# Designs tried in a protein design chat: VHH binders against o26223. Part 79

Target 1, 191 residues: o26223
Amino acid sequence: MKLLWTSQHIKVTVHIDGKVSKMDVLEAIKTRRSIRKYQDREVPEELIDKILDAAMCGPSAVDERPWHFIVVRNREMLEKIPEVHPYGAMVKDAPVAIIVCCDSSLEKIPGFWVQDCSIASQNILLAAHSLGLGAVWTGVYPLEDRVEGIRRLFSIPEHVIPFSVIPLGYPAENPGTRDLFDPDRIHLEKW

## First folded at step 6 (VHH)

Design e72 (framework vhh_8pnl_2)
Fold by ESMFold2-Fast, scan of step 6:
Structure e72 (fold): chain B 191 residues (1-191), chain A 120 residues (1-120)
Amino acid sequence: as target 1 above (191 residues)
Amino acid sequence: QGQLVESGGGLVQPGGSLRLSCADAGFTFSNYDMAWYRQAPGKERELVARITTGGSTNYADFVKGRFTISRDNAKSTLYLQMNSLKPEDTAMYYCAKAPLESWIDYFDYWGQGTRVTVSA
């Protein structure tokens, strides 16, 4: 009755601290908060892989999927990010950061890569939250000084555009919940 | 934007204490991450402390163990308790609010500031 693992089996469940994430999608969306303070605790590679898998599953304009990701774990590199990103001070204290990039050579429709990279960034935040991690989106594009600073720091080619820097880790803060539902913003059948 | 009004600054000797207050006349104080910044003459503004809507706090290394940020959502007021003040703490102190979920953190909601001078 029990299935045995075979060489052709490609589906894996990852255990996190002996437990599997039990947050449903609506709960994850409603309870996700930007986290800027992290425990001094390493994030397993398997969780980063799951987060990046989720990031690549977003909808994309004409399915161009221009996303590339840089995973930064090196403490010296993390400590240099605040020098080129003035509101990224929390990044130096994070165990890992993901830089979301657009490879413009993959662009099929001009300008829609911004939405594509926004979708990937939000999926990273939601996936991290569902796995018991905290993360924050720190904006890079369209601020020219931040784009060029991040490009130089990580040796990013000219045809690739750094879009966001997302530090993540086990949360060391709890911002609490918000009630954001506003029925005045919902119009039935017309304004 | 809400009106932010800082108060509580003054002249104090090294080792002294001051408590700064920031009152928000807006209706949504409890929905905002709040911060204290400072600016010394001829210097850039720098983050001193931040507090989230849930009460989680972050401090700049140069004030850790000496300053305490707190909030009272019922009074729409932010506080900064400053102990063991040093001459290097001399600055204009500003409170700021930003949307909790902002992916750009510019703190466009600034107050007028309150001056802290630490000298003999």
Scores: ipSAE 0.364, ipTM 0.686, lowest interface PAE 1.6, mean pLDDT 84

Design e73 (framework vhh_8pnl_2)
Fold by ESMFold2-Fast, scan of step 6:
Structure e73 (fold): chain B 191 residues (1-191), chain A 120 residues (1-120)
Amino acid sequence: as target 1 above (191 residues)
Amino acid sequence: QGQLVESGGGLVQPGGSLRLSCADAGFTFSNYDMAWYRQAPGKERELVARITTGGSTNYADFVKGRFTISRDNAKSTLYLQMNSLKPEDTAMYYCAKAPFDSWIDYFDYWGQGTRVTVSA
């Protein structure tokens, strides 16, 4: 069942361990890591609210903004995700997961909803990181077996397509940073 | 990106030790998180240990305190030091470049692995 909540009804100032966390955009992008181990600690609703607000701020093809989100906190439901997602074992250990969906009835230009939902997914990861949480994007679309498995598990209507499952929590691991800059992939003026 | 080649497996008595190695021929090793996985007969493949580019380590509960993962970026080699081996550790051991930030969540295993047998 869908939760009845929208970001415009909630104004929050979030404290992370007693203080407001401020991370600049470049730092957030460069230091975000996939987190697959979580503390046994609940994530406040206010943090989820801020993350979903950020998810909806992405650019969208012809401003169709087709995304819908399912917030899953129920332990029984989280424990069933590995049955339909082979690499979803970490989801059952997370305190919460967000399922990013496309409502195809909102689609204005065929096929670009994939890019829209990718942008929303990345914004969830960046927002979570900026708030002191860890998250990981686990792929659903376009793997049809995962799409249908998640649809059945969460009673998702036929016109709605589950795109990604993103478990979130306070990190119980620190993978460190990566040096990914590769100047050989940059071409000046022409290929 | 090159092929990962595992070595160092063998037959040991319970309580014995082995050191596994994994060489990355591609020389991009320092940019990847690395992991050791194993698959025992009749069991599903499972993660044993992971090491990040910065050297942070994570271990499965069933090996914690007995196994040590390490890396040598200059030699493009991953290691797994296995101490106090048990019959339950008998498996094919595979190294992998960890699927960091992969939204598909797959693991690429290179080579045929290295076989570890702990005598009953």
Scores: ipSAE 0.031, ipTM 0.411, lowest interface PAE 4.8, mean pLDDT 83

Design e74 (framework vhh_8pnl_2)
Fold by ESMFold2-Fast, scan of step 6:
Structure e74 (fold): chain B 191 residues (1-191), chain A 120 residues (1-120)
Amino acid sequence: as target 1 above (191 residues)
Amino acid sequence: QGQLVESGGGLVQPGGSLRLSCADAGFTFSNYDMAWYRQAPGKERELVARITTGGSTNYADFVKGRFTISRDNAKSTLYLQMNSLKPEDTAMYYCAKAPFEEWIDYFDYWGQGTRVTVSA
């Protein structure tokens, strides 16, 4: 059980740790897959809150935590994302998408915000998977046309950089599990 | 990349059919999502169809209902059944090994392509 205070509306969220995830962390990492087909059903706000809580728990360079998130549920806005992100076609069919952003005014050390926002994006994917949802990371940064397209579409300030667009929902596909372990990429003691 | 070999292209009249094949000489075919892309003269490559390791498929709107993507893991072969072909389908067709988890929409491995021409 955990009590978490949020900065938004000073919301208290109660977690029961053993029921937040139906799999251990290693299993979640190994079985998570990109999901691009979603059921036509709503994702409860409480699940989005849990996912964003997990996103903000990642490590960041000098604890700068530069991430901001835009939660998009409006169908008209979701349908416009493929116009500025051509390979984000699946976003229009998702019930919700999260846009991961970097607020450059929070950056304490130059350039590490990319790693910070990557960690936040991966935590969103893992948390979604652990909660029975499917999601996919669609790349925005460093593709300048996509960065500016998303910025304009969502009225994002100049000092904020859209990093990724992550549609999510209840999965309508099962891509299976991967076996990617390659011992030739592991070097003992030295290269 | 170089280990994927496409075949089955050719000249066909409008309304005709072709079946494209992509053979993978590699030993990990079953571990990859696979896709067909096409590139018409003077155009960028565009996604035609994709199939995941679990068999889920997705299609570009311009081929929905006409094309069918399938895979045979035992034969390490990807297929594209193309029906009701139109002149607009004229292109070089490429198969690609998808990295499962592209956070960018780029595919890592491309074949040499097979040419499809739809004309009278």
Scores: ipSAE 0.024, ipTM 0.422, lowest interface PAE 4.5, mean pLDDT 83

Design e75 (framework vhh_8pnl_2)
Fold by ESMFold2-Fast, scan of step 6:
Structure e75 (fold): chain B 191 residues (1-191), chain A 120 residues (1-120)
Amino acid sequence: as target 1 above (191 residues)
Amino acid sequence: QGQLVESGGGLVQPGGSLRLSCADAGFTFSNYDMAWYRQAPGKERELVARITTGGSTNYADFVKGRFTISRDNAKSTLYLQMNSLKPEDTAMYYCAKAPFEDWIDYFDYWGQGTRVTVSA
C-alpha cells in the first residue's frame, strides 16, 4: 500500500504598500520585516483575534502553553511605554500593542517558558505580516529594569513575567529586501 | 565577511556639530539596512537612526530635526550628521548592519564604536 502525497499551501491576504496580495507561509517568513512606522489607521479587533489565535498555536515545552497576552489600545498607556522601554519609541505611533507574558504558575518544566514565549512572539509577527500589518518585537525579558517598568505600568502580578512588547499597525514603511541564506551555517551529518 | 569601523567622534561644545562615519570593508554594504545606536555610561544601548537599502529613514524622537543619517553605497560608508549637540548626546556611537530585525537593541558584540562627548 502506498500513501498519496498531497501538497497543501496556506494562503493569507497581505497589505503591502497599501495594496492587498496573497502570500503563502514560506513567502510570509521570508518577506516579514520589523516595521516601526504605522499609518494613522485603526486595526480591526477581528485581526487581533486572528493574530492571538496564531500566537497560541505554537509548540511549547511539555505543552505547558504559559503565555498570556495584554492588548493595549489606550493612547495614554501606549505613550508611557517608551518611558520604561528605551527602544520602544515607535510604540507611541502604533494603534495597538500586544504584551506577551509568561504565567509562571503554568510552567511544567523550569526555564523553557522563554522559548515558549519566543515562539508566541514570532507567531504574532508572522500572523500580523500575513494579514497585511506590520509589527516589531521589542525585548523586555531578561532586562530587569524593563521587566519591572512594564510590570508596574500594566499592573502585572509578580508570578507573571512580561516577555516582549509588540506594537503593530498598517505599515507606513518598506525596509527593503534581505537575502539571508548562508550555506556555511549548514553542516551535514556532523559539525 | 566584512568589519564595520566607526570614526568621527570627539569633544564638542553644546550647539556644536560632528559627522560620524562607518566604513564597511566587505562587499555587501548595499544589500543591508544600516543603523546608528548609542550607549551612555550606565544606560542601555539605544537606537538613534536607521536607513534602509532604499534610502528610507527613521529617527528616535530625541534626535529628530538635529541628526541626519545617510549612506554612500559606492564607498560602502554610513554617515550620521549631528547638529545642535546637547550634553545628553554624550555616548559611544555604534553602527550596525540590518539592525531592523534586532528585537533587544542591547549587544556587546558590535565594533568598538566612536566616542562623542558634549561638555558644558
Scores: ipSAE 0.044, ipTM 0.425, lowest interface PAE 4.1, mean pLDDT 83

Design e76 (framework vhh_8pnl_2)
Fold by ESMFold2-Fast, scan of step 6:
Structure e76 (fold): chain B 191 residues (1-191), chain A 120 residues (1-120)
Amino acid sequence: as target 1 above (191 residues)
Amino acid sequence: QGQLVESGGGLVQPGGSLRLSCADAGFTFSNYDMAWYRQAPGKERELVARITTGGSTNYADFVKGRFTISRDNAKSTLYLQMNSLKPEDTAMYYCAKAPFETWIDYFDYWGQGTRVTVSA
């Protein structure tokens, strides 16, 4: 892959085969799928930085932005995640995982950090997909055993709450797209 | 309990093969991602293999290269082809309906199970 400048502020990635394409927002939302199989290929730090930048751009309650992120690349640490998260077996096969956390010291209004961290988690999934990566959100909060297991494994302070674990990599599966539009769920003017 | 019925289990020698089936009497089969789980005595249920509505598969490390999950939507049936069986594969095997697009692994629809015993 090569990086090509289309203007001073815009970069376009040219794949090794010479193909240039970019997904629009609606396409990214509609075609994103949970990916649990990854190629044995490193994810560049630059892509992780872009994903985390996008994660921090979400709205939050009274603009509190309580999120912190742990980037895990260490194979031994990734292999220990399934021990405290029994349905996180795919994490050990991923080249990298992001742990989304809430720093409770940044809360301005109690309880809305859950929505804040949900928005950040979804932005990670969408950004990863738009960059040609695959990811899956594996739930931690509000399952107390998983919260404490992840906290201990990554030395997370008591005032910080681990919310989700998101493994990422170049996808080794293609689940296809879903047709989810249901007009019966849309009500005009009244229920 | 429920609409899922597993079959095909039995006693086999190490290195043998079995094909498990899971039949769903309901109309929901084609709308759900499906999974096989197993439970050995004294242990919690563990995921063996998952298949999406579109046919994409995912396997636990301990069965990669030996087991193959597949589905037939016209027959509302899920399959698990088990090759090169080992004594540690001895367990009760369960199928479950599972949403692939889930941020939490929660299975509401379980079958009654089918027993697999691998011993000489």
Scores: ipSAE 0.379, ipTM 0.719, lowest interface PAE 1.4, mean pLDDT 85

Design e77 (framework vhh_8pnl_2)
Fold by ESMFold2-Fast, scan of step 6:
Order: C-alpha cells, then sequence, then structure tokens
Structure e77 (fold): chain B 191 residues (1-191), chain A 120 residues (1-120)
C-alpha cells in the first residue's frame, strides 16, 4: 500500500481529513511561523547538521558565502543571551540556538553580506520547520550594542559580525497559519 | 592535516572501564571547546560529550552518569573516562575541536580515532 510505503521511507504529515502528505517547499514557506516556546527536549545533532547544510545552500553575492554559524547548547550561555539582547528572552528556554555570523575576510563585494546572512537565516527557519522543529529569528545586526554584546559573550573575533540569533527546539505552541496574500501589492506592467 | 591524536581504546568486558585521551599538537588548545564523538559501523558520527574552555560539560543522554569528560590545558590533552561500559558503546571514538564558529569546520581535521569494543 502507498500509505505504508510513504510513511516508512519519507517524512509525512497527516492533515485534518486523515490524508497523508509530504510537506513540499511551498507548504513549508506558507506554514512556517515564529516559535518562541519549546519543549524540554533535546534536538538531535543530526537535525542541526541538516539545518546548517540547508543554510549554506543559499545564494550569495558573487558566491562569497561569508556565513559562519555558532551552535549553542550550553545552558549557562543560553541564559546569558537576554542580558545582551533584551528581546531574546525566549533563547534561555530553548534547547539550542544558532548564531549566524559574517566573516568579513570572506567578503568580496562591500555591503552584500547582510543579504547573504539574511538568506542563510531564512533557510535555517525553513529547514527547521520542515524537520518538525520551531525557531525564531532574533535580530542582532545592525544594533551596535547587541553586536558587541554577542561578540563578547561568544568570543567572536573582531573581523566577524554576529548577524542573528536563532533559538530552536520542538514546538510547545501552535500559532496556526497566516493568510498574507495581498493582490494590491502586485502591479501588472505599471504601478 | 590533523593535530588531534586519540588513544586509550581497546577490548573490554561489559561493566568495565576505559580512559580515552586526545593530544592536541596545536598552540591554542585552551582557547577551544573540545568534544568526543563516536561512530558505530555503518552509522553517522554522534556527539558523546562536550567541555568548554571554562570547564562546563554537556553529555548525550545515553552516557549521562557513566562517562566523564575532562581537560588538562597544561598538557593540551582531553580525556573521556568511560565507566559501566555496555555493548552499545562499541564504536570508533573521535575527539574534535568545537570552536565558537561551529564544530562542522573541524570535521576534516579529526584524528583517526581510537576503537572501543565491548564484549558480546
Amino acid sequence: as target 1 above (191 residues)
Amino acid sequence: QGQLVESGGGLVQPGGSLRLSCADAGFTFSNYDMAWYRQAPGKERELVARITTGGSTNYADFVKGRFTISRDNAKSTLYLQMNSLKPEDTAMYYCAKAPFEGWIDYFDYWGQGTRVTVSA
């Protein structure tokens, strides 16, 4: 049977009508939500590896790929993040966080690293969601106090710029889906 | 290529103990978080234990209470004390530097590992 074959070898989500389907890219994009409440449950290293692999697959300006990632599981370190990032309170309750950084020595075109690190951050969020995890992007750059606080806390070198802090874990909340399509923002051949 | 050299593995009976060592020939041992990983035949490498530069430790649930990770910065050496060994602990054990820029950066620089076999 097709259902048993699919459930054995492929990740599957069951919908409310009892039908089984795999989450495709469009569904992942449309149903991803920021998650700030996490179960007290460890995230396997295998899933973090898959998420980081996806993060590094994004496009970058002239293929400079300036991103570096810090994976934080240490409870004491996670608890200190809110001290240097006032709106990162949820990070201390996450089992793990990823800090997305730019190594400026890898930059080939000035200024485009912000877009590169944004792409990597979004890929982390989408990959986490596709794997049954929840995550949230908390902003660091361009707020100078947060950049320096995170740099100091994690011993980040002077030439490396912390861009975002992304806590993640198994979700302990379900905010549902959003309906964001707005045809008034689409202009055909003219404004 | 690699600067890390693992040792201390061997054949041991269930319930026995082994102490693994990892020597770092580099100059910056004290500046890095260190980790022990293991890989059973045909499986992915999995994290066993981490120790930070400041000495705080984290363990995988499957070794909690049985294994102890420690470091000697003066000797640039990482240790894993393994007690109450089980057949399921049979694997190649690898040490790795766990830098603040991500442990994935060092997977090409891991040593050859040290083999631990716990009798059937």
Scores: ipSAE 0.000, ipTM 0.099, lowest interface PAE 16.2, mean pLDDT 80

Design e78 (framework vhh_8pnl_2)
Fold by ESMFold2-Fast, scan of step 6:
Structure e78 (fold): chain B 191 residues (1-191), chain A 120 residues (1-120)
Amino acid sequence: as target 1 above (191 residues)
Amino acid sequence: QGQLVESGGGLVQPGGSLRLSCADAGFTFSNYDMAWYRQAPGKERELVARITTGGSTNYADFVKGRFTISRDNAKSTLYLQMNSLKPEDTAMYYCAKAPFEAWIDYFDYWGQGTRVTVSA
């Protein structure tokens, strides 16, 4: 038994070496698929904490780290998301969703928060996949109606910008694999 | 680059059936996730059904149990079998190479669509 402490909150994670099956990073990147069907099963808080820890470990422009996260488990709130996000219908069927936000008061360099929040969103997808969960990124920013709809629904203050809504759960679908390697997009030493 | 061509729409009575087809010209069809979308009069364009390369399917709540999406990789053709049609199913139907990994589902449609009208 090994005890690990995380930096976000005072919490203990127990690792049992040789009993935890994990995919390597390249496998996780290549096999991650968007998942829109979820089992009727709760996601433990410990897994959400691990996912958010991973999200906050991404690189950030001038290390501004402007991200904030809203964890939504309330069924009534999840069911209202499709009303303000037309392509977020699957969110109502998920046991939990994470809303990735930018706190503009933390911004040190104009405009780079978009890349920062994109990095956090992708880390959420990869971390979820590595933990046996499925997730999908549903876009909010820069679509003004979606931004304002999500802001009103979750009482997000004006200086905070909702960036993405990511429903997650145990997957109830098994998408096929993709082979996207295209050597014509690789240029050696010059264009 | 290729083009998707929808067909099979028409006028049917409530409770009737239609089979829509989507033919893929010039693409490696078997390598793409595929979807059917629709746009009803006065409504936003919405996802009806999606099928992955591995055959996994996803359906909008309003068509579950009535519609079946399928594919024939040898013929490079996508199908939508529509049963127990309702007036609310009246729409222009579009097929698309599914932007299954797309985080914005706003402009990913191909072809002119095929019209489905369910009369009272």
Scores: ipSAE 0.271, ipTM 0.616, lowest interface PAE 2.5, mean pLDDT 84

Design e79 (framework vhh_8pnl_2)
Fold by ESMFold2-Fast, scan of step 6:
Formats: structure tokens, C-alpha cells, sequence
Structure e79 (fold): chain B 191 residues (1-191), chain A 120 residues (1-120)
């Protein structure tokens, strides 16, 4: 078959609860918003698997891929997160949360694991959005009290550093879309 | 940076109405998602309403249908229209630059507050 298309658009097709939607990559990036209110509805394991697959597809410094993930569905554990993360109160109301961690034993170059785990965290947010879910990045690293609190709450070993806690679920709010393009931040050829 | 100035608070009877205003003396108002919070004596600060740069709104369940948040970007001013006021609405009300995409919420910038008292 001969392709007649001249479009460079990439389209993402998602299945969620038997429904199908299409969103191109640029649309997904521009329309993703932090979601802190969730429906009282469980997220299927298959969607979490898709999100984690996307998380691991990010680039990493010297391909070190230092990320590990903890998937938390236990309500008692979710309810304890606000005790060690003061601004993570919405986590207790989420059906599931993903904790993004760095295994320092996988680190090949010092310090770049922060960028690696940031990339993984953003991929989780984008993948969740593309699948009809809402999520929010709640900051853990580099706040020492939050790092130690989460580490102890989830029995994380000393060589592993919790980076972010990302609650997710079916969205129960719609914050709308932002227009953020600022040409004054773009410099051609030189500063 | 504390250039948010709240006003419009006062004493009202149950069932009354008040309109709160929050003026931003800075030049960046239109670039921020904005929120109204309140704090009653001896209680934690709680979210009342949020509005995005594009005008999308979100309300706490306890004010839904009674309060309306709005913004005027040309005047760099945030509003909270409070109708059907109840004694439990008595609190100090704060406006904040509270971007939805803020992943470290404790760095949000607050005003000094305006007091609302609902009593006979």
C-alpha cells in the first residue's frame, strides 16, 4: 500500500474502560494538567503497566536507567503518606500512587540520576493523561525530611532514594488548558 | 513576594453576602493560577476556590453553589463572591498565587488576609 499522507503528526490511541480516544503527542503535552481530585474508582493494573513502560522509555545519563518504582494501592499506606509529606494530602484520596526511586547502585555518573528520575516522572504524568487518567507530581527529593520519611514508610533500602510520589486516578476536576508560549525566552543563534 | 492585598471582609449576618478582592501590585498576575484559602482560629489553612490563567474554576465542596471565584487580568485583581454565608464561613481569607503545576506547594506566595465574621 502506498502512503498518501504528508502529515508529520504522531497520534496516540488509548483504550480505557472499553472507550477509545486519540490524542497526538503535542496535544497530550499541552493539555496535561496536575490533577489532585479523583473519582472513587480503581485504576486497572494494565493501565499502570502501560504507564510504567512509558516511564522506563525516557533517556538517561549514559543510559544508566537508575529508576525503580513502587506501586501503592494499599489504602492504609496511602493514608500515611501525608504524615511524611505535608503537601501530599490528596494522595490519601487516590486509588493508587507510584513512588519513583533511584537505585544508586545503578548510577554510572554522579548526580545525573535527578534528571533521569525527573524524565521518568514526567513520562508517568504524560502517559497517565494519554490514558484518560489524572496525576500530580508531589516533590520528595531534595527535601531531606520527605526523603527519609518516605524511605522509612515504604522500607526503602539506604542505597535507594525516593524521588517523587505521583498519585493518580480518574480525574474529578478539570483545571483547563494554559497558553504558555513565550517568544521572549527564545534566542536565535546567540543570547 | 508579598504584594497581594486582600480586602472586602467584614461582619455580616447569616444568609448575607460579601465580595472579597485581592489586588496584585506586580506585573505577573495573568501568568499565575490563583486561589482563595481560609483559616479559622485553631484550624489548618484550607482551600476554598481556585481559578486558572484561562478561567477554569474548582471549588471546595463546602462552598460549591454559594461562592464564585473570578479574575480580571486587566486590573490584576482576583475576586470571591460569597453568597448565603453561614457562621462556619467565619475565618481569615487569604489569596495566593497557587499554580496548579506547582509540585512544591509550600513555596506559594500569600497575602496578609481579610477577616470575615458571620454572626447575628
Amino acid sequence: as target 1 above (191 residues)
Amino acid sequence: QGQLVESGGGLVQPGGSLRLSCADAGFTFSNYDMAWYRQAPGKERELVARITTGGSTNYADFVKGRFTISRDNAKSTLYLQMNSLKPEDTAMYYCAKAPFENWIDYFDYWGQGTRVTVSA
Scores: ipSAE 0.240, ipTM 0.568, lowest interface PAE 2.7, mean pLDDT 84

Design e8 (framework vhh_8pnl_2)
Fold by ESMFold2-Fast, scan of step 6:
Structure e8 (fold): chain B 191 residues (1-191), chain A 120 residues (1-120)
Amino acid sequence: as target 1 above (191 residues)
Amino acid sequence: QGQLVESGGGLVQPGGSLRLSCADAGFTFSRYDMAWYRQAPGKERELVARITTGGSTNYADFVKGRFTISRDNAKSTLYLQMNSLKPEDTAMYYCAKAPFESWIDYFDYWGQGTRVTVSA
């Protein structure tokens, strides 16, 4: 296919089996899987910084960029997350977790912060994958009990809304691949 | 969400084989990723094997080469063929619908499971 302008390819480096390799954007999107089992290895601060930089590069409604992030490495705190987030049992076994939050004082247009924080969460997953890490998005918002449980556990102020908890680490599982393309969901010109 | 019913467990000697089955009485079985988990006494529930809607499989290192997960979409049934069984495989085995990429909680149905005992 010919385009009016030439697309540029973005190349990223990943560590696979201790080796550095390159993964293009489409490969990263198609091969990223949720990872819930982690090696007993620390994740370097430099990689977390790269992931958070990628998280903040997503588009946001009216460029409001309402994101705040809590980086949790403390084992006792990670072990308490399943008490307020039962499906997040894997978080206690992760070397680190990122809590994606919305600071409502930064919101410029009501309600779109949910899309903004979803974009940030997905960018965290893709960036982690591109860097040889595994991660999983565990949902917090809009489940009120989880929102308030996470808020209390991490001393989050009332004007800040915890959106997702994303444990991450070096993967200790390989969930394989999926065939997800469904042409019946594509409509040309009209429904 | 329908109920999942596990069967096929039992007592077997080391080196023996068992075939576990999981029947789904609910929706369209073919649309779900499926998994087998196990839980030994005093331990947490751990993943044994997964199979996607397209048939791609993934195994825990401890069972790789010995266990085979498969599915029969026409019968709405998930299987786990267990060969070369070891005492360490002794556990209660559970099947689950595993929407692996779900960012929200899945409605867990962990029935009574099926017990596998491998005698030393």
Scores: ipSAE 0.261, ipTM 0.662, lowest interface PAE 2.3, mean pLDDT 83

Design e80 (framework vhh_8pnl_2)
Fold by ESMFold2-Fast, scan of step 6:
Structure e80 (fold): chain B 191 residues (1-191), chain A 120 residues (1-120)
Amino acid sequence: as target 1 above (191 residues)
Amino acid sequence: QGQLVESGGGLVQPGGSLRLSCADAGFTFSNYDMAWYRQAPGKERELVARITTGGSTNYADFVKGRFTISRDNAKSTLYLQMNSLKPEDTAMYYCAKAPFEYWIDYFDYWGQGTRVTVSA
């Protein structure tokens, strides 16, 4: 009986795991590279939704989650970003960009929104990479001219602070691998 | 940020070869991605080739197949082997630490560079 039950159970509950893991978390972190050249291909809305879901799943100071996102697909608007962000020239060539913002009205503890928006930005980069896309974080905050330029360009209210502009698309470059592990930066028990 | 010294430029005829060198003067060379840039008179600086800490290389389309970037971590030296040189390769060549994973632009102090002139 026990033998018969075991045979029946294995046939009922066995899943053929035909899904090959394409990239584990450590591999994703280590192989993600900044991508500044993109294919002339549309990024499906479903992938943007997955990326933004990942962005909102980061830890947040006192769970204030102050992040808001602007998704920019309009070519004319993408072409204007380099006018207010001089090192964002690659943005005009991307099929889409995400602007990470802080809504200061959601802030429960002063100043920690910077870390919250940094976490959201990095999650966007990792999620994009895991989905076969490339992205790059272009810095906005705390450079006042860039903050106000982006605010004006996208009609962002005074209580909202643009933090980063992240163009993304299917990659048209491969920066290769890195060897960054430095044991001299690791201290056990004390400095 | 660091002092890098370029050398190896000169005058060469079309189809000729040159090897550029870039010596590190006082930073941990092996910990940085490195690149060669060039700038023709009156033009903006452009990336020629990049090499990562792990030795992976990337080239601009206009030099692919003709130029080879390499590094010698023991000598703290970056190289650019330039073959089949063309008149359009005429420029000042600069080496730099090339952080590829920057999220903010950086102000790096550029050295004097080394001049490459390709003419008959």
Scores: ipSAE 0.299, ipTM 0.642, lowest interface PAE 2.2, mean pLDDT 84

Design e81 (framework vhh_8pnl_2)
Fold by ESMFold2-Fast, scan of step 6:
Structure e81 (fold): chain B 191 residues (1-191), chain A 120 residues (1-120)
Amino acid sequence: as target 1 above (191 residues)
Amino acid sequence: QGQLVESGGGLVQPGGSLRLSCADAGFTFSNYDMAWYRQAPGKERELVARITTGGSTNYADFVKGRFTISRDNAKSTLYLQMNSLKPEDTAMYYCAKAPFEQWIDYFDYWGQGTRVTVSA
């Protein structure tokens, strides 16, 4: 009923229903790395659904929840992303990408949609990692040429703002983990 | 930041070779993934190659088979061996300690760059 494997030095147990166990939230946060090399292997729709569910569980300013998501699996479309996003070259080699968007008509408080979409993007990265996948956040907003390029490529309406492009797949690289704890950045009671 | 110093750039003819070096004056080189980026005038900065602490490598398609990234942790130095150079490789080349995210405007661990010019 359970399969045990090590992904990027992480011990993961997955039930036959696809539920991940043994990787707690702190382990997922500490061991997540940006992944830019992917196996030639499809990602099941069930895993994408779990990732998007996690993305929508983030807090949002005044509960405005302005995010929309485009799931891209079409190879021709994935291969066109680097033409409008030079830092997204790895996207053409990924089996799938998620485009995080803001529907500005859902905005209740000016400007906070950026934090809302950042939270959703980070949840996608963490959820993907917890499910044995690798992903990387590639920035779109606020770079105007990338915003308009992605909008044109995916027929995104003018009231919707593309925020990030996140390719994901089964990892074909193992960068390891880093210890980033820096006590000099912690101030007690006052600066 | 001033810790990363690139060198080895220069002028070469098409088909020539150059070896770029990046020296890290800090004490943490072996704990970081390292990368080479490049930027041509009027273009966005783009990833050329990346190497992890464990030696795993990743290359942009446009340099695959021509460039080789390597590191020497004992010398705190990153290298890029560039073979079969083309005019389109002309750019300022930057090394970086690995950002976890691919943001064009993250410069915390960047050097000043070294210029590579490939003339027809």
Scores: ipSAE 0.017, ipTM 0.378, lowest interface PAE 6.7, mean pLDDT 82

